VHH binders against Carnosine N-methyltransferase. Designs and how they scored, part 16

Target 1, 373 residues: Carnosine N-methyltransferase, of Schizosaccharomyces pombe (q9y7j3)
Amino acid sequence: MEYDEEEVKVLKEVLSAFFLYRQYAHTITQQKRKSMSRLSFEHKDLLLQDSDNNFLKHLSRIDQCIEQNSVLAEAIANAAIPVFCSDFDQNELFHVNVDMMQKVSSTLKQIARDWSTECVEERRTTYAPFIEELNSLFPSDSIDRSKIRVLVPGSGLGRLAFDIAVEGFACQGNEFSYFMLLTSHFILNCVKQENQFLVYPYIHSFSNHVMRDDQVRSLNIPDAVPSQYLRNSQNFSMAAGDFLEVYGTEESRDSFQVVATCFFIDTTKNILDYLDTIKNCLVDGGYWINLGPLLYHFESEGTSNSNSDSQQQPFVELTLEQLFYVMDSMGFEVLKHNSVDTTYMGDKRSMLEWIYHPHYWVCRLQKSKLRFQ

## First folded at step 4 (VHH)

Design e12 (from a2 with R98K D99E L100G K101R S103T D105E P110T; framework vhh_5c3l_4)
Fold by ESMFold2-Fast, scan of step 4:
Parts: sequence; C-alpha cells; structure tokens
Structure e12 (fold): chain B 373 residues (1-373), chain A 125 residues (1-125)
Amino acid sequence: as target 1 above (373 residues)
Amino acid sequence: QVQLQESGGGLVQPGGSLRLSCAASGFTFSSYAMSWVRQAPGKGLEVVSDISGSGGSTTYADSVKGRFTISRDNAKNTLYLQMNSLKPEDTAVYYCAKEGRYTWESSGYTYFDYRGPGTQVTVSS
C-alpha cells in the first residue's frame, strides 16, 4: 500500500509525538523545578517542608505518573507501526510542535472518557440515547440488524460505534485524526484484558485541583475488551478520512440506514456541507440521530483573515432554529427533539466544570424534496 | 452472522502463479471496500491491495504492482487476488479483510479491519 508523501509525513509526526511524550512531559516538570529554584529562601522553605505534600515530592510523583502514561503511549505507537507505517524508524523521530504534544495528552484524557469505568456516567448521558433509539427503531426479534448500516462520523476512539456494533448493527465509525485512529486501533484490536493499562489523565494541568491526589489519580482502561465482544463479528469497521471527502461521493450515495452524530456537527467550517453529506449517504427514509451542542470549532478562523484560505472559504454558524429550518427545507422531518444536561471531558473533582445543554433529535429523510433529480 | 473464508493458497515455485479467493457472508458485500493483507514469518502485517465496493478503484503495494491483480464478484460475494511472477519474498499468510482506503484528497489511508483465518502461500523450489 502506497500513501501520499504528505500523508506519510503527518503519520510519522504523530507516531513521533507518541514516542516523544515521555521526554516532553518530563521537560515541563523540570521547568517547574527550575522556576521554584528562582523563589526567595522564605518561599522555598514554604514549598520544601519535608512532608507528604512537599511540592518537589509532588513533582517527583508526577514524573512517576508520566512514566506510566508513557507505557500506554508507546504501546499505542508500537502497535500502529506494522499496520499504518511499517517503515517507521523509532531511532529517527520527526520534530513535533507543542500543539502535537498537547494532542497526545488530550488523547490520554479521551481514553479515560471513552474506555474507563469512572467515566461511565458521561457516556450514559451522551451515548445511551443512540442505543435506545436504534433498539426502538430496529427491534432484533423482527429485523436482521446486520443489514442495517449505521455511520458514526467523528467517532473518536470508537466507543459509540463499538456500542452500536455490539447491539448487532453493521456499524462504521469515521475519524480524521491520526491521534484518534492509532489509539482506537490499539484499543479495538490490541488490548487483551480488562484494566490492562493505567492512565493518569489529569497530571498535565496544575489548575483547579482541590487536592494533590486529585491531580495524580489513575484510571484503569479498558473497561471492556472490544475484540472479545466482536470476536465472530464482521459488522464493525473504522474508516479514515475527512467526512466530506469520504461520504460526499457518488459511491457513498444511499449507503446507510442511519447516521448517528454525537458532538460532531459543529466541527466544520460550514455546517451546510455536513448536512449535504449526511443527506448524500443516507437512504430515502433513513434516520439521522444527533446529540450535541453548537460550539463551532472554526468560528475564530472565519474572522482572523490571516490565511488566504480563511478569507475565501465560507464559514456558516447556525442557531438551532435556523438549522431546523434548513433541515426541513432539505427533507429532514424532525420526529423527536429534547435537550439534555451533560459534561464532556469533565473532571468532577475540579474547581472548573463545563456543563453542556446539548440538543438531541431524531429526524427522517425524505429525498423527494431534492430539486436536482 | 458474518464470515470471511480464504482459499487457494499452497506451495508454488518462483515465477509461478496462484489465485486466492475469499468467500464473504453475513453483510452487504457490495457496500464495503475489501483488502488483501499478508504477514511474512517474523514480520508485521502488510496491506497488499484494496478494492472499492463497486470495484471501480484499486490500489497495490509497490512490492506487488504489475504482478498482482485484485478483483471482486459482488453477485457471488467473492473477493479474488491473482498473483503472478511470484517471488520467495511473497511467502506469507494471506488474509481477506474488510479494510479499505478512504481519501482526504487523492491519497488513501488504511483503517481497522476484520480478517478471515488466512491461507498460507509458500514460494520455494
């Protein structure tokens, strides 16, 4: 298999980021030690009291947590090499920027969210509505679920797509980020035991902790071994690529009975492009199930004008009212609509917690409203 | 219940040919891209070739270009790999996989797969 040269470079940079995580994270801890060395004698004495909560001892504990996170990060990268980039040389790592290092740290937090027992409540509020709806629309006692194809765009680490496949549906997750793709491959294919790995998702922030133990607490992952649940199933796949490019094609037309979007529809520059693509890949009479906020990820780029692309490309951010109007015009009939309360990547022990009020809806597509048939 | 089953492997001399088949069942075959993946002794997995659901697009690893041809018969739910001009380095277990390439631009990218039990191909005299 031949990849684009530019694509191969990005992949090697992501692999390098997973291997460089250990070095980078320890460098941050060392910078904090150097910062402390510049304090007055009086302030040093306050922080260096020989107790269980001595600040230097706490930094040493964080270094131990970094070592454990590095075991997981390197396991992910090593498992990915023979599948994604067999010619990758760990002795010739690519340079990576701080943003890529922070994405490794963010990925470790997402592993905790999607694959730990401790984060089950957030998954219950965000994923269970999809499972309940699918079970209601397609009862297993009367419908062959293996013939019901469900697409999960922006599937991240694959948890929702996995949960849907476990119910018997033919489920495909789609994701663009190599950080997500390499990590989901590892969890879905390579882990063999429940609670095989420890992750310390909170060690990289020194803000809003109530207790030092809150920062250095570990979570066990995974809470389920996906390969054991899917051992004899061909009903689950993951597709890599930009949602618009993969599913906006004629080949993808009328291919899915259901599209399930969770915290996804606000991740594009022009939300209308996502609506067009959802309509393209759904069959006539197919269902779109959504749960999410409208926190448009590219809003600031639309106003920056520092890049020629941002000046030329349309940026469209709609309110829910405007979105429903457009959906109706496109042939999406809203069957159900409610709001819910949830966190997303939340830390219940933190002084700062983001509470979302995402909206849940189920709609059915009527393609007879197409103007260009 | 979904299954992939490979056949057609065996012992062949250098320069010879083999045709592998994969019988697929339990899913809508024409809707999914399919791949052939191999694993040589002591080495990692290598994606040899993939084919789109319609059969309109195919790709090949540089090591097999011009020698191998992937094809499918959607009416029979069967995937094929025609292997010509076989070399000792082609010796591997060959797996039928529900794995494909999707493109952001003009390049492809491999994704998670489901594999059959595999069929052994040995190229030696």
Scores: ipSAE 0.000, ipTM 0.188, lowest interface PAE 14.1, mean pLDDT 84

Design e14 (from a5 with S105Y Y106S L107W W111Y; framework vhh_5j56_2)
Fold by ESMFold2-Fast, scan of step 4:
Structure e14 (fold): chain B 373 residues (1-373), chain A 129 residues (1-129)
Amino acid sequence: as target 1 above (373 residues)
Amino acid sequence: QVQLVESGGGLVQPGGSLRLSCVASGFTFSKYSSYAIGWFRQAPGKEREGLSSISGSSGGSTSYSDSVKGRFTISRDNAKNTVYLQMNSLKPEDTAVYYCAADRYSWDSGYSPTEYDYWGQGTQVTVSS
């Protein structure tokens, strides 16, 4: 029938995934117990030798961490039902696949990144440049920041959008993932006190841990109560939907003074569509601030012979140099450009850490520039 | 500590119906249940065959082997800590001892006997004139 029926189905599957997280996560721990049962006597003895601190007791600690993560996952889902899907029946959960279950685990890790004190350094590296730039472009002593509209596409759990709104700007976050939308709604609107919840973001991997405690350590969330900061602000909003569909319209034309993209511009099949949409929603003389890599999410799909989409629609991946040439032709003047060193969802205690070198730039849009110049 | 008790077996004519019940003790079913329950059967001189499984909450995740798909329906009642197998359009080849089994943390809605940890004693189903 209509596409709205598919949206409702996806939403119910995502809600079901949050409720089924407990069952799924314990299944992994149980599989490890089954693996242990297949070991030789000698190997079992080695793992059980310390009565206070052995392999089975560590799995039991992980089960306790799963229970605590489940409190958070279920709180997110329960808070979402009356807002997003009031007819959802918790007694009739939808079947969800392993990919959706892994997305719940990934979302819990993202909560740690965006809403814990422990991850403040990664946020300082990736989010602080936006705050510093906005404060420099729009000084509060001479400019009414409530009239400066900032759009944050792909806002995820809403931390950057929240930080911008706290500075006094009229900020709108945009996100299309229900895993992110339900979770950001919970943190932004439903949490009532600092450090109300514990999250155990490192329990789902048994690789690259130095100490057992490193795997089962908790982080307190949130490090701020967003509802207390945003309660009196009429200038903060979240918009659900695909960035291209929401902001590619005539209604969105010339609507924002700033577009702030963080780890976002490589999340579409054709980067030129994102550039068109950013240009559409910015005012003449408006600013585009970006920080991110160019790790194109759909690159493999665009070259895959088995994917029908690659034959139906264009995939465009540009180097930074090519991107800047296109941007110039579209009327974006690059005012600042540098690279930054950062991690992404990294565990500082892990034996494996990925370091990104994302590029940061500030552009000013001149819509009056002729495109062919 | 997990115990499973099957009931509802018996003699039935071809084309008839039976409902088997599996009552669990030592754990409780809930909408977040980590327990997958499967139904299995074994006829004399044959290997144990998986038929159906249910995991999660009521009606949320079920699977069926090709031999019973469309004829058998698995369901659960979390308040009664019970799983049911509704068997319709029974055939002589359905004659077997039927077992329920639990896998405490199985996400797999599958019905492989080697993947289940806890087993009931079985209930005899005989389909004959």
Scores: ipSAE 0.000, ipTM 0.155, lowest interface PAE 19.6, mean pLDDT 84

Design e2 (framework vhh_5c3l_4)
Fold by ESMFold2-Fast, scan of step 4:
Structure e2 (fold): chain B 373 residues (1-373), chain A 123 residues (1-123)
Amino acid sequence: as target 1 above (373 residues)
Amino acid sequence: QVQLQESGGGLVQPGGSLRLSCAASGFTFSSYAMSWVRQAPGKGLEVVSDISGSGGSTTYADSVKGRFTISRDNAKNTLYLQMNSLKPEDTAVYYCARKYSWDSSGYTYFDYRGPGTQVTVSS
């Protein structure tokens, strides 16, 4: 009971963060104005020398972009209330820390990545391999794809799961982050028109911009209306919860023909737990398709000096070589393996770009090996 | 442990009435929207009615609108479905469900449901 109360508290904090985004973002711009007031007369003159294009005019333009982002953030929260927390009171907002506010900003940037035309190339390098593989494994002219169940763990804003479902597969996305769950619900179920909203994903950072217009540029979202493609489909669902808790159960055993993991397998303390759970929910002869790096999110926590329960939990980080060895021992036969070059939530106009070399593989599971000898 | 237990099902003649109850435990009942879901013989699951955590908002399937009423008593952790003017087509197993997940149509996937109670409408 206390466990569910804590979940509801987190949900109300996330909803509050979306509503408080407007206020928080404006305080950052105010802090920039206050900082400028502390400059020498000569420095102030340099920043204000052009009455039409000075630093203060640019901050005012950012404030206008914040207002537009707030329209989207509040639309997400308002759409989520009747689905996730019907008793939420907008007049009784929960206290939200700076980390949660930064997660709203990050979510807006991820909307641009997954649901704008401008970011299609990054999706092509990361998502298209899954679509091509599924189409190859399960040709629509000979196979009833509605009977092929595909699980997408860590589905984020649901774009990969949506793309798979559009191909005719019975697809379930899974996500535990309420920032992602509320936002994916909004885009997948509530948006009714292409390019209905503007997002300004780059306004929260003053670093690595070449031009002022690069920082304050808008992207139209979404590039597709999911509800138009998935009308009355029983073949698409989203499940909220921790992957290990939802799919590690006996109820989930032998439930999916395919598990598709994209930038996911390194998001747990012990990668072996993820392998066990993938094996649990796959059918015998089922396929696991992966694309991602091995950038273990909890590596630093495993070495921290703390008295928390986390110090008693195992932390396991494997190299790709060791991971393949363990997979083979568990019954995963690697059918394909190569590396891919891609960016992740990059800004093509930025002076800073991160390029990843994630590995792509397809493997087939042999669950039971009867050893009567 | 989340538990949902239905009661009140049975045999009833066409035009009759039944009231279903669902006892909930293991979670903060008032914080979750709840649904009644049914499955007729040889058919898939149909969402019959939804109710918000506070009870302030309700929805109904077109097939039952005007005949069924969903309600809840948060002090007793109990969900109700009042079924009036019952038809043979209402024959199904009725499940109490906690509304937590969604599909592309919205709100047809549930994280917990009870074992169900049989409703048979027949002369």
Scores: ipSAE 0.000, ipTM 0.234, lowest interface PAE 13.7, mean pLDDT 85

Design e4 (from a2 with S103T D105T S107G G108S P110T; framework vhh_5c3l_4)
Fold by ESMFold2-Fast, scan of step 4:
Structure e4 (fold): chain B 373 residues (1-373), chain A 125 residues (1-125)
Amino acid sequence: as target 1 above (373 residues)
Amino acid sequence: QVQLQESGGGLVQPGGSLRLSCAASGFTFSSYAMSWVRQAPGKGLEVVSDISGSGGSTTYADSVKGRFTISRDNAKNTLYLQMNSLKPEDTAVYYCARDLKYTWTSGSYTYFDYRGPGTQVTVSS
């Protein structure tokens, strides 16, 4: 029962982080004010010489942006309590470390990426290929799309899964992170109006801004109200839990016609476990559609404990060439393959931009086919 | 197509018992884990019990553990919830839901891909 208690503790810590975001973010701004107070008279005069548009006024604008972000963060947490943790007490918040506070800030940035009009171009490069492929494989005039089950592992805030369900497919998203689950629940089930909330995704960094207004710009969310599109549909669901545990079971065998992985396959210690699980849950003749880099999230953990006393599990990182070889041996036939240029959670007004060259592929599974000697 | 239909709800006195049934059709019933989910007036959804496709594994919410028993008959494509020692707090609409896995013990929550229309259970004198 220790595992149940630990899971509930993690959930209460995540809820606490959403409520504590406000005071934490204001503390950072206050530290910057204290830093400025220690400047020489000459330096203070330079920063404060414009009484209408000076550095202190900018910090005050950031505090106003924090207040608006806090409205959204607290709305997410409040909507989650009756569904995820009905006994949560807002008067007894759990201690939250800096890493968890940074995850709240990252989640707000992900809301901007997945649910704002301003980020439509990044979604066009990363999500639209999946929609185009599914529409091509399963034409709506000849195929009942409600019979085509699509699994989206690592669905994050649910935008790709939502877009697939809007096309008429029976779509299930899967996610493990409570930061993502609470937030996707809020957007998918609780928001009732387009552009109901403002998010200020760029206020937490003071680096690489060209203009002051670039840091404090707001984005309206959401650009679509999911409950309005899916009001009469039973074709959309979200499953909480670890992908390997949920879909590696006998019960999930041969359950999906399509698995759609976007920036997902590099999020595990052993990529072969993900391939086994994708093969398990796909039907014979089913399709796996992928778009993503191979930026293995656990690479450093596999190499940091080099002695025999450490509890080591297998870490497997493959190049694309090696991955395709393994996929072929498992019965995945690559039908399409190309590279795509994209950003991921980028700020296009920033002086610093990370550009990815993820690879896109479509493959078809042949479970019954044996390799002949 | 996939259909789930609940029955067996009604009015019962505190301390009484009810047995809910869910008739499933349009899919291979034995291949899916199934859940009973309830919604009390003015409250959110609560997953009360889950059962694996084979029936070999079950979980229960702490609020119902020791009082409720989930079971299934894969030959009849039917899911059951035996409710004993009913309390006024058990008053809710009860839904049959199809999902891959739910465990109350792990704190994990599953949004189901199909649910029935629900059956009302009222515990009152």
Scores: ipSAE 0.000, ipTM 0.230, lowest interface PAE 11.4, mean pLDDT 84

Design e5 (framework vhh_5c3l_4)
Fold by ESMFold2-Fast, scan of step 4:
Structure e5 (fold): chain B 373 residues (1-373), chain A 124 residues (1-124)
Amino acid sequence: as target 1 above (373 residues)
Amino acid sequence: QVQLQESGGGLVQPGGSLRLSCAASGFTFSSYAMSWVRQAPGKGLEVVSDISGSGGSTTYADSVKGRFTISRDNAKNTLYLQMNSLKPEDTAVYYCARDRYTWSSGTYEYFDYRGPGTQVTVSS
């Protein structure tokens, strides 16, 4: 058996994080109880005056929600062990920091977002444009869609890639995060019935809730069993790894008719590397469909002071206008462009809502276009 | 050439037992996780059970947990599914499947290699 030792360590840490979620989440609730012990007698009395519906009763309800989330988190980890890390020992958990625990909580929200009926409207604004465009470009009555290969970089939990494959396209999702890879494997391969699990995605924040029930409400997942829709494995696959490493190769050249990027192109240090890689893996005359903001994940790293190491990677962040100029020079012709209003991972009942104004575009690639000096 | 061939299906009474086998060839059997997948009449594919390459870790669908046992013999390149306390709802074509996963620059493909299947009918 050949494997990367560093990747195996990360994988064992991610598995450990899913198992430790229960303990960690209860610790937060216990910290809230401990805070109550430091209050004046008058303030304690105010919080406990309703015997049926007081502060401590609410914390107990949150603990119950944590138990249900833990059933799902542990199911994900247990299903992943035989596929990803067969030598993992649940009795020898790896060290996990707060950031990794927060990533488990974020993954549970992502499950609700991508695989519940309740979040269908947010998916409609972000994913439906891709489906509508693909159906328009490749009508099923005229085109054998099984020969149209669509790549979905940064596919997360695989919902967009799944929806594309259901339409008949040969779809490959690509993801680097093991939190996402383990979870997408679970939903795509291991879930056996609709609404099999409950997720409580809003229990970890005590801010901006209107009603107690808003914080402790559950969502049923999944709204579909992927294995029941995808009867031919050749029509759907998931590729693990860094987008640049997997698709920047000669082997990946001219491999896809479509690249569909949703909230993805701002996840790299140098956006030009993403453009080069999209161009590499697309066929001549192929399409790039994008929907997303330009909220560059590595912006702060790129502005660090003092001498840079000579081997340090470049950082490039572009405005949309600059991006379109570069795209044109590379042979990407913009066919459609508009903005969309949407939430992402939003809580519709919250006092605080983040509204994104991502831009949607469809480009066609002309590989024979000469580069300008 | 990857090849998977199931055997051991048949007609059985409710409450009965069957043992399915899958003979694998054309790849390093111990390096791949394996699955049993079934398709009931008029329904899609569902994953019944998974087993790691070493055989050290297994998972089961809730509908079969406690009744079915997946195992493998890497020396014989054979995957097994022991099915106990069979129910009419277990009636399906059962497929042996190989899931592929590679670490940094590979592809995991769901059910990329399946056998032709073996029919299991649970009926009086």
Scores: ipSAE 0.012, ipTM 0.295, lowest interface PAE 8.3, mean pLDDT 85

Design e6 (framework vhh_5c3l_4)
Fold by ESMFold2-Fast, scan of step 4:
Structure e6 (fold): chain B 373 residues (1-373), chain A 123 residues (1-123)
Amino acid sequence: as target 1 above (373 residues)
Amino acid sequence: QVQLQESGGGLVQPGGSLRLSCAASGFTFSSYAMSWVRQAPGKGLEVVSDISGSGGSTTYADSVKGRFTISRDNAKNTLYLQMNSLKPEDTAVYYCARYSWDSSGYEYAFDYRGPGTQVTVSS
């Protein structure tokens, strides 16, 4: 892989973040211990009343969970070095800001969401519609699925792309985030046994827990070994890079029978760029299957300070009605449309639960469609 | 019982190098994060460097970054500290320490540390 100097720097920062996760996480726990020194004697006594299960014992248990998460984080980074950055020096770690450290914690929660048995219900509500639709459109008894190419943009840790490939489709996942790319590489290529690792996805939040044990739950990952399912198949690949740059090219034109977007289309500054690129890479008569909200990730940047980035690039956030109007004008015929109720990285034991109402649709592309004057 | 024994200290000139070793016994070495801690004359204890149980993650105090390297050999139950470009300010007794996850003092604690090895940086 050929990277420019700036991209190599970002990659080394991401690798450094995975190695620094242990230190950073323990520092947060230490700060909570230090906060106890500011409490009155009466309050300290209340927190230490149970000699076997007090607040300090709980913080020590969290530190143990951090060590287990660190085993997984370091395994991900170590597996990535020979593939992504063979000259990376673990003794010369790059400076990492708090945002990057929080992204490691978020990645560990994403591993639980996409690759544990415990999170199967959330995956069932978000991923099953895609699998059911593909099976309906391309029955295995009459169609050679290895000739049906499915693109999954923003594939994250590759679970949806993996599930599609398991059904026999030629599936390509695409992701830009190195946090996701290094981690998906590890799970898809390097893990050899079911339930090989423990992840503690809830340890970094001290809010909205009912029981202390709810914060320190472990989940086993992975629930499936991808390499075992895909061992004799050439129908799965992952492409690293920005969706617009990789699939907006002439080389990508008319390349896929299906584009499957899950919680993806709102991850760009201008949603129209995503529509252009989806149209570019789909064949005439190809299908676009979507499930997701319209929670525009860059909305705040478009209204922040007038810097050079905001002045140079358009920010376009459409309502669903406006999006469907534009899609129709571009040749996307909506065949199916409904809403779904789901969480995304949710925790049913938490006092706070965010429920999304994402919209699901199936479109068929007619590239030769002309809008009447 | 848990035992930690440091070696490799001594007198060295400014700009010189030393390698410290710590032999560990009485516990599953690879299951514990380890640290090098030092105490300079007239000063308190300073954590110099940490290493995770697997050896995949390390941290360093700002005073030693770029000069010191912590490492471990889990097959030999040994912890190392490579000290380069030594300064007079590095003069201290260096202790090998095992991290404890149980803190009753509102701070991270070491449940075991060795007797220490003296490092003196002087011309």
Scores: ipSAE 0.000, ipTM 0.164, lowest interface PAE 20.2, mean pLDDT 85

Design e7 (framework vhh_5c3l_4)
Fold by ESMFold2-Fast, scan of step 4:
Structure e7 (fold): chain B 373 residues (1-373), chain A 123 residues (1-123)
Amino acid sequence: as target 1 above (373 residues)
Amino acid sequence: QVQLQESGGGLVQPGGSLRLSCAASGFTFSSYAMSWVRQAPGKGLEVVSDISGSGGSTTYADSVKGRFTISRDNAKNTLYLQMNSLKPEDTAVYYCAKGRYSWDSSGYYFDYRGPGTQVTVSS
């Protein structure tokens, strides 16, 4: 319940970013209008020739979509205040940078990805393998699933952790980002009706749209009411904090039967730290299930930063072959391994589509194995 | 307002046939291109077949050419997919999808999609 002063500052900055989204997003649209005003008379006339569907009408439609996104963003922030930061005053907002404003926009896309019907296909390729594996490893007819603890690091908005808990497992999600923590709290605990909100995830980019309606299309969220499934079950929890700090402790040792990592293991500077921490919190004979690419988020920081800050932290990026070698040496026996084809926060109507080929594996941990063989 | 409902899926032996139907309502059916889109377990969406609003133009994915036939009955607001010589690789959830225009044959540029019908091809 008690935060460090710096943690309270970060919370207030994140809350401020959700409230400032409205004015920031409208400023971008206004910059588009100013850009248009600098065009020649002939070019302006071309853009305004259709009275019902001209460029300025489209910008006005985007402003309407911003207002609807702002309803959702402000609902998230308002629900978070009494739980996370009861002394927050929305009339005294903190100044936030452009990167934090872009994180609010990214969060709205994550809501669409994790909690809309329209994005169910992407969740089937990325989340269903975990559910199928857990159901296979721990059949409900012979095993009390409430005694099987599953950890989901980097749980984002909590959809995978929620789906696991619905199957009867004792599931804990872990997330470091307050953008994700405030938003997952809202969806998991505060939303009371299916399709209660609209989100417009594609309005902030003017690139690669085929139709104007593609940019301003809405998705309904959520596709399920999590509180109806999670009512006082004690089978579901969310832990805030850095994965290494929370689960690298003696208190977390031998605490989980399963660790389920989805698009997570490449989110650290040194992947070996993640392997150590997964090993720490798993029980002997426990399972690690992974699905994800190896798109190392800190690769450029390790290479392009000619002078790191005062402490020179190690950066380690491994190929899958190297990773499997290290895993074997640490006692992780690979039981299953294949690749899958998927998008991640993709726009299927876009002229540009990124297709991932993430690898899926199931490992069983033997802690007594010699580490350096 | 707009509603799409698929039917006709099920379990079938390799080499068998199924006919999928999609009942459409809430829009002028004949004014829009329609598509069948499928998703196999662990795979992305694949556009199987497209048909123009008039029915005069059709396209097929290479994986189904010569085996599948798309058709529509504009008087009944119904889209069909006749699937012959079914293979285990055809196992997927099949979705009915509404295009934005009568000529929109891209398959991925659709306004609405139905809840889907499961097709399982196994022995």
Scores: ipSAE 0.000, ipTM 0.095, lowest interface PAE 25.8, mean pLDDT 85

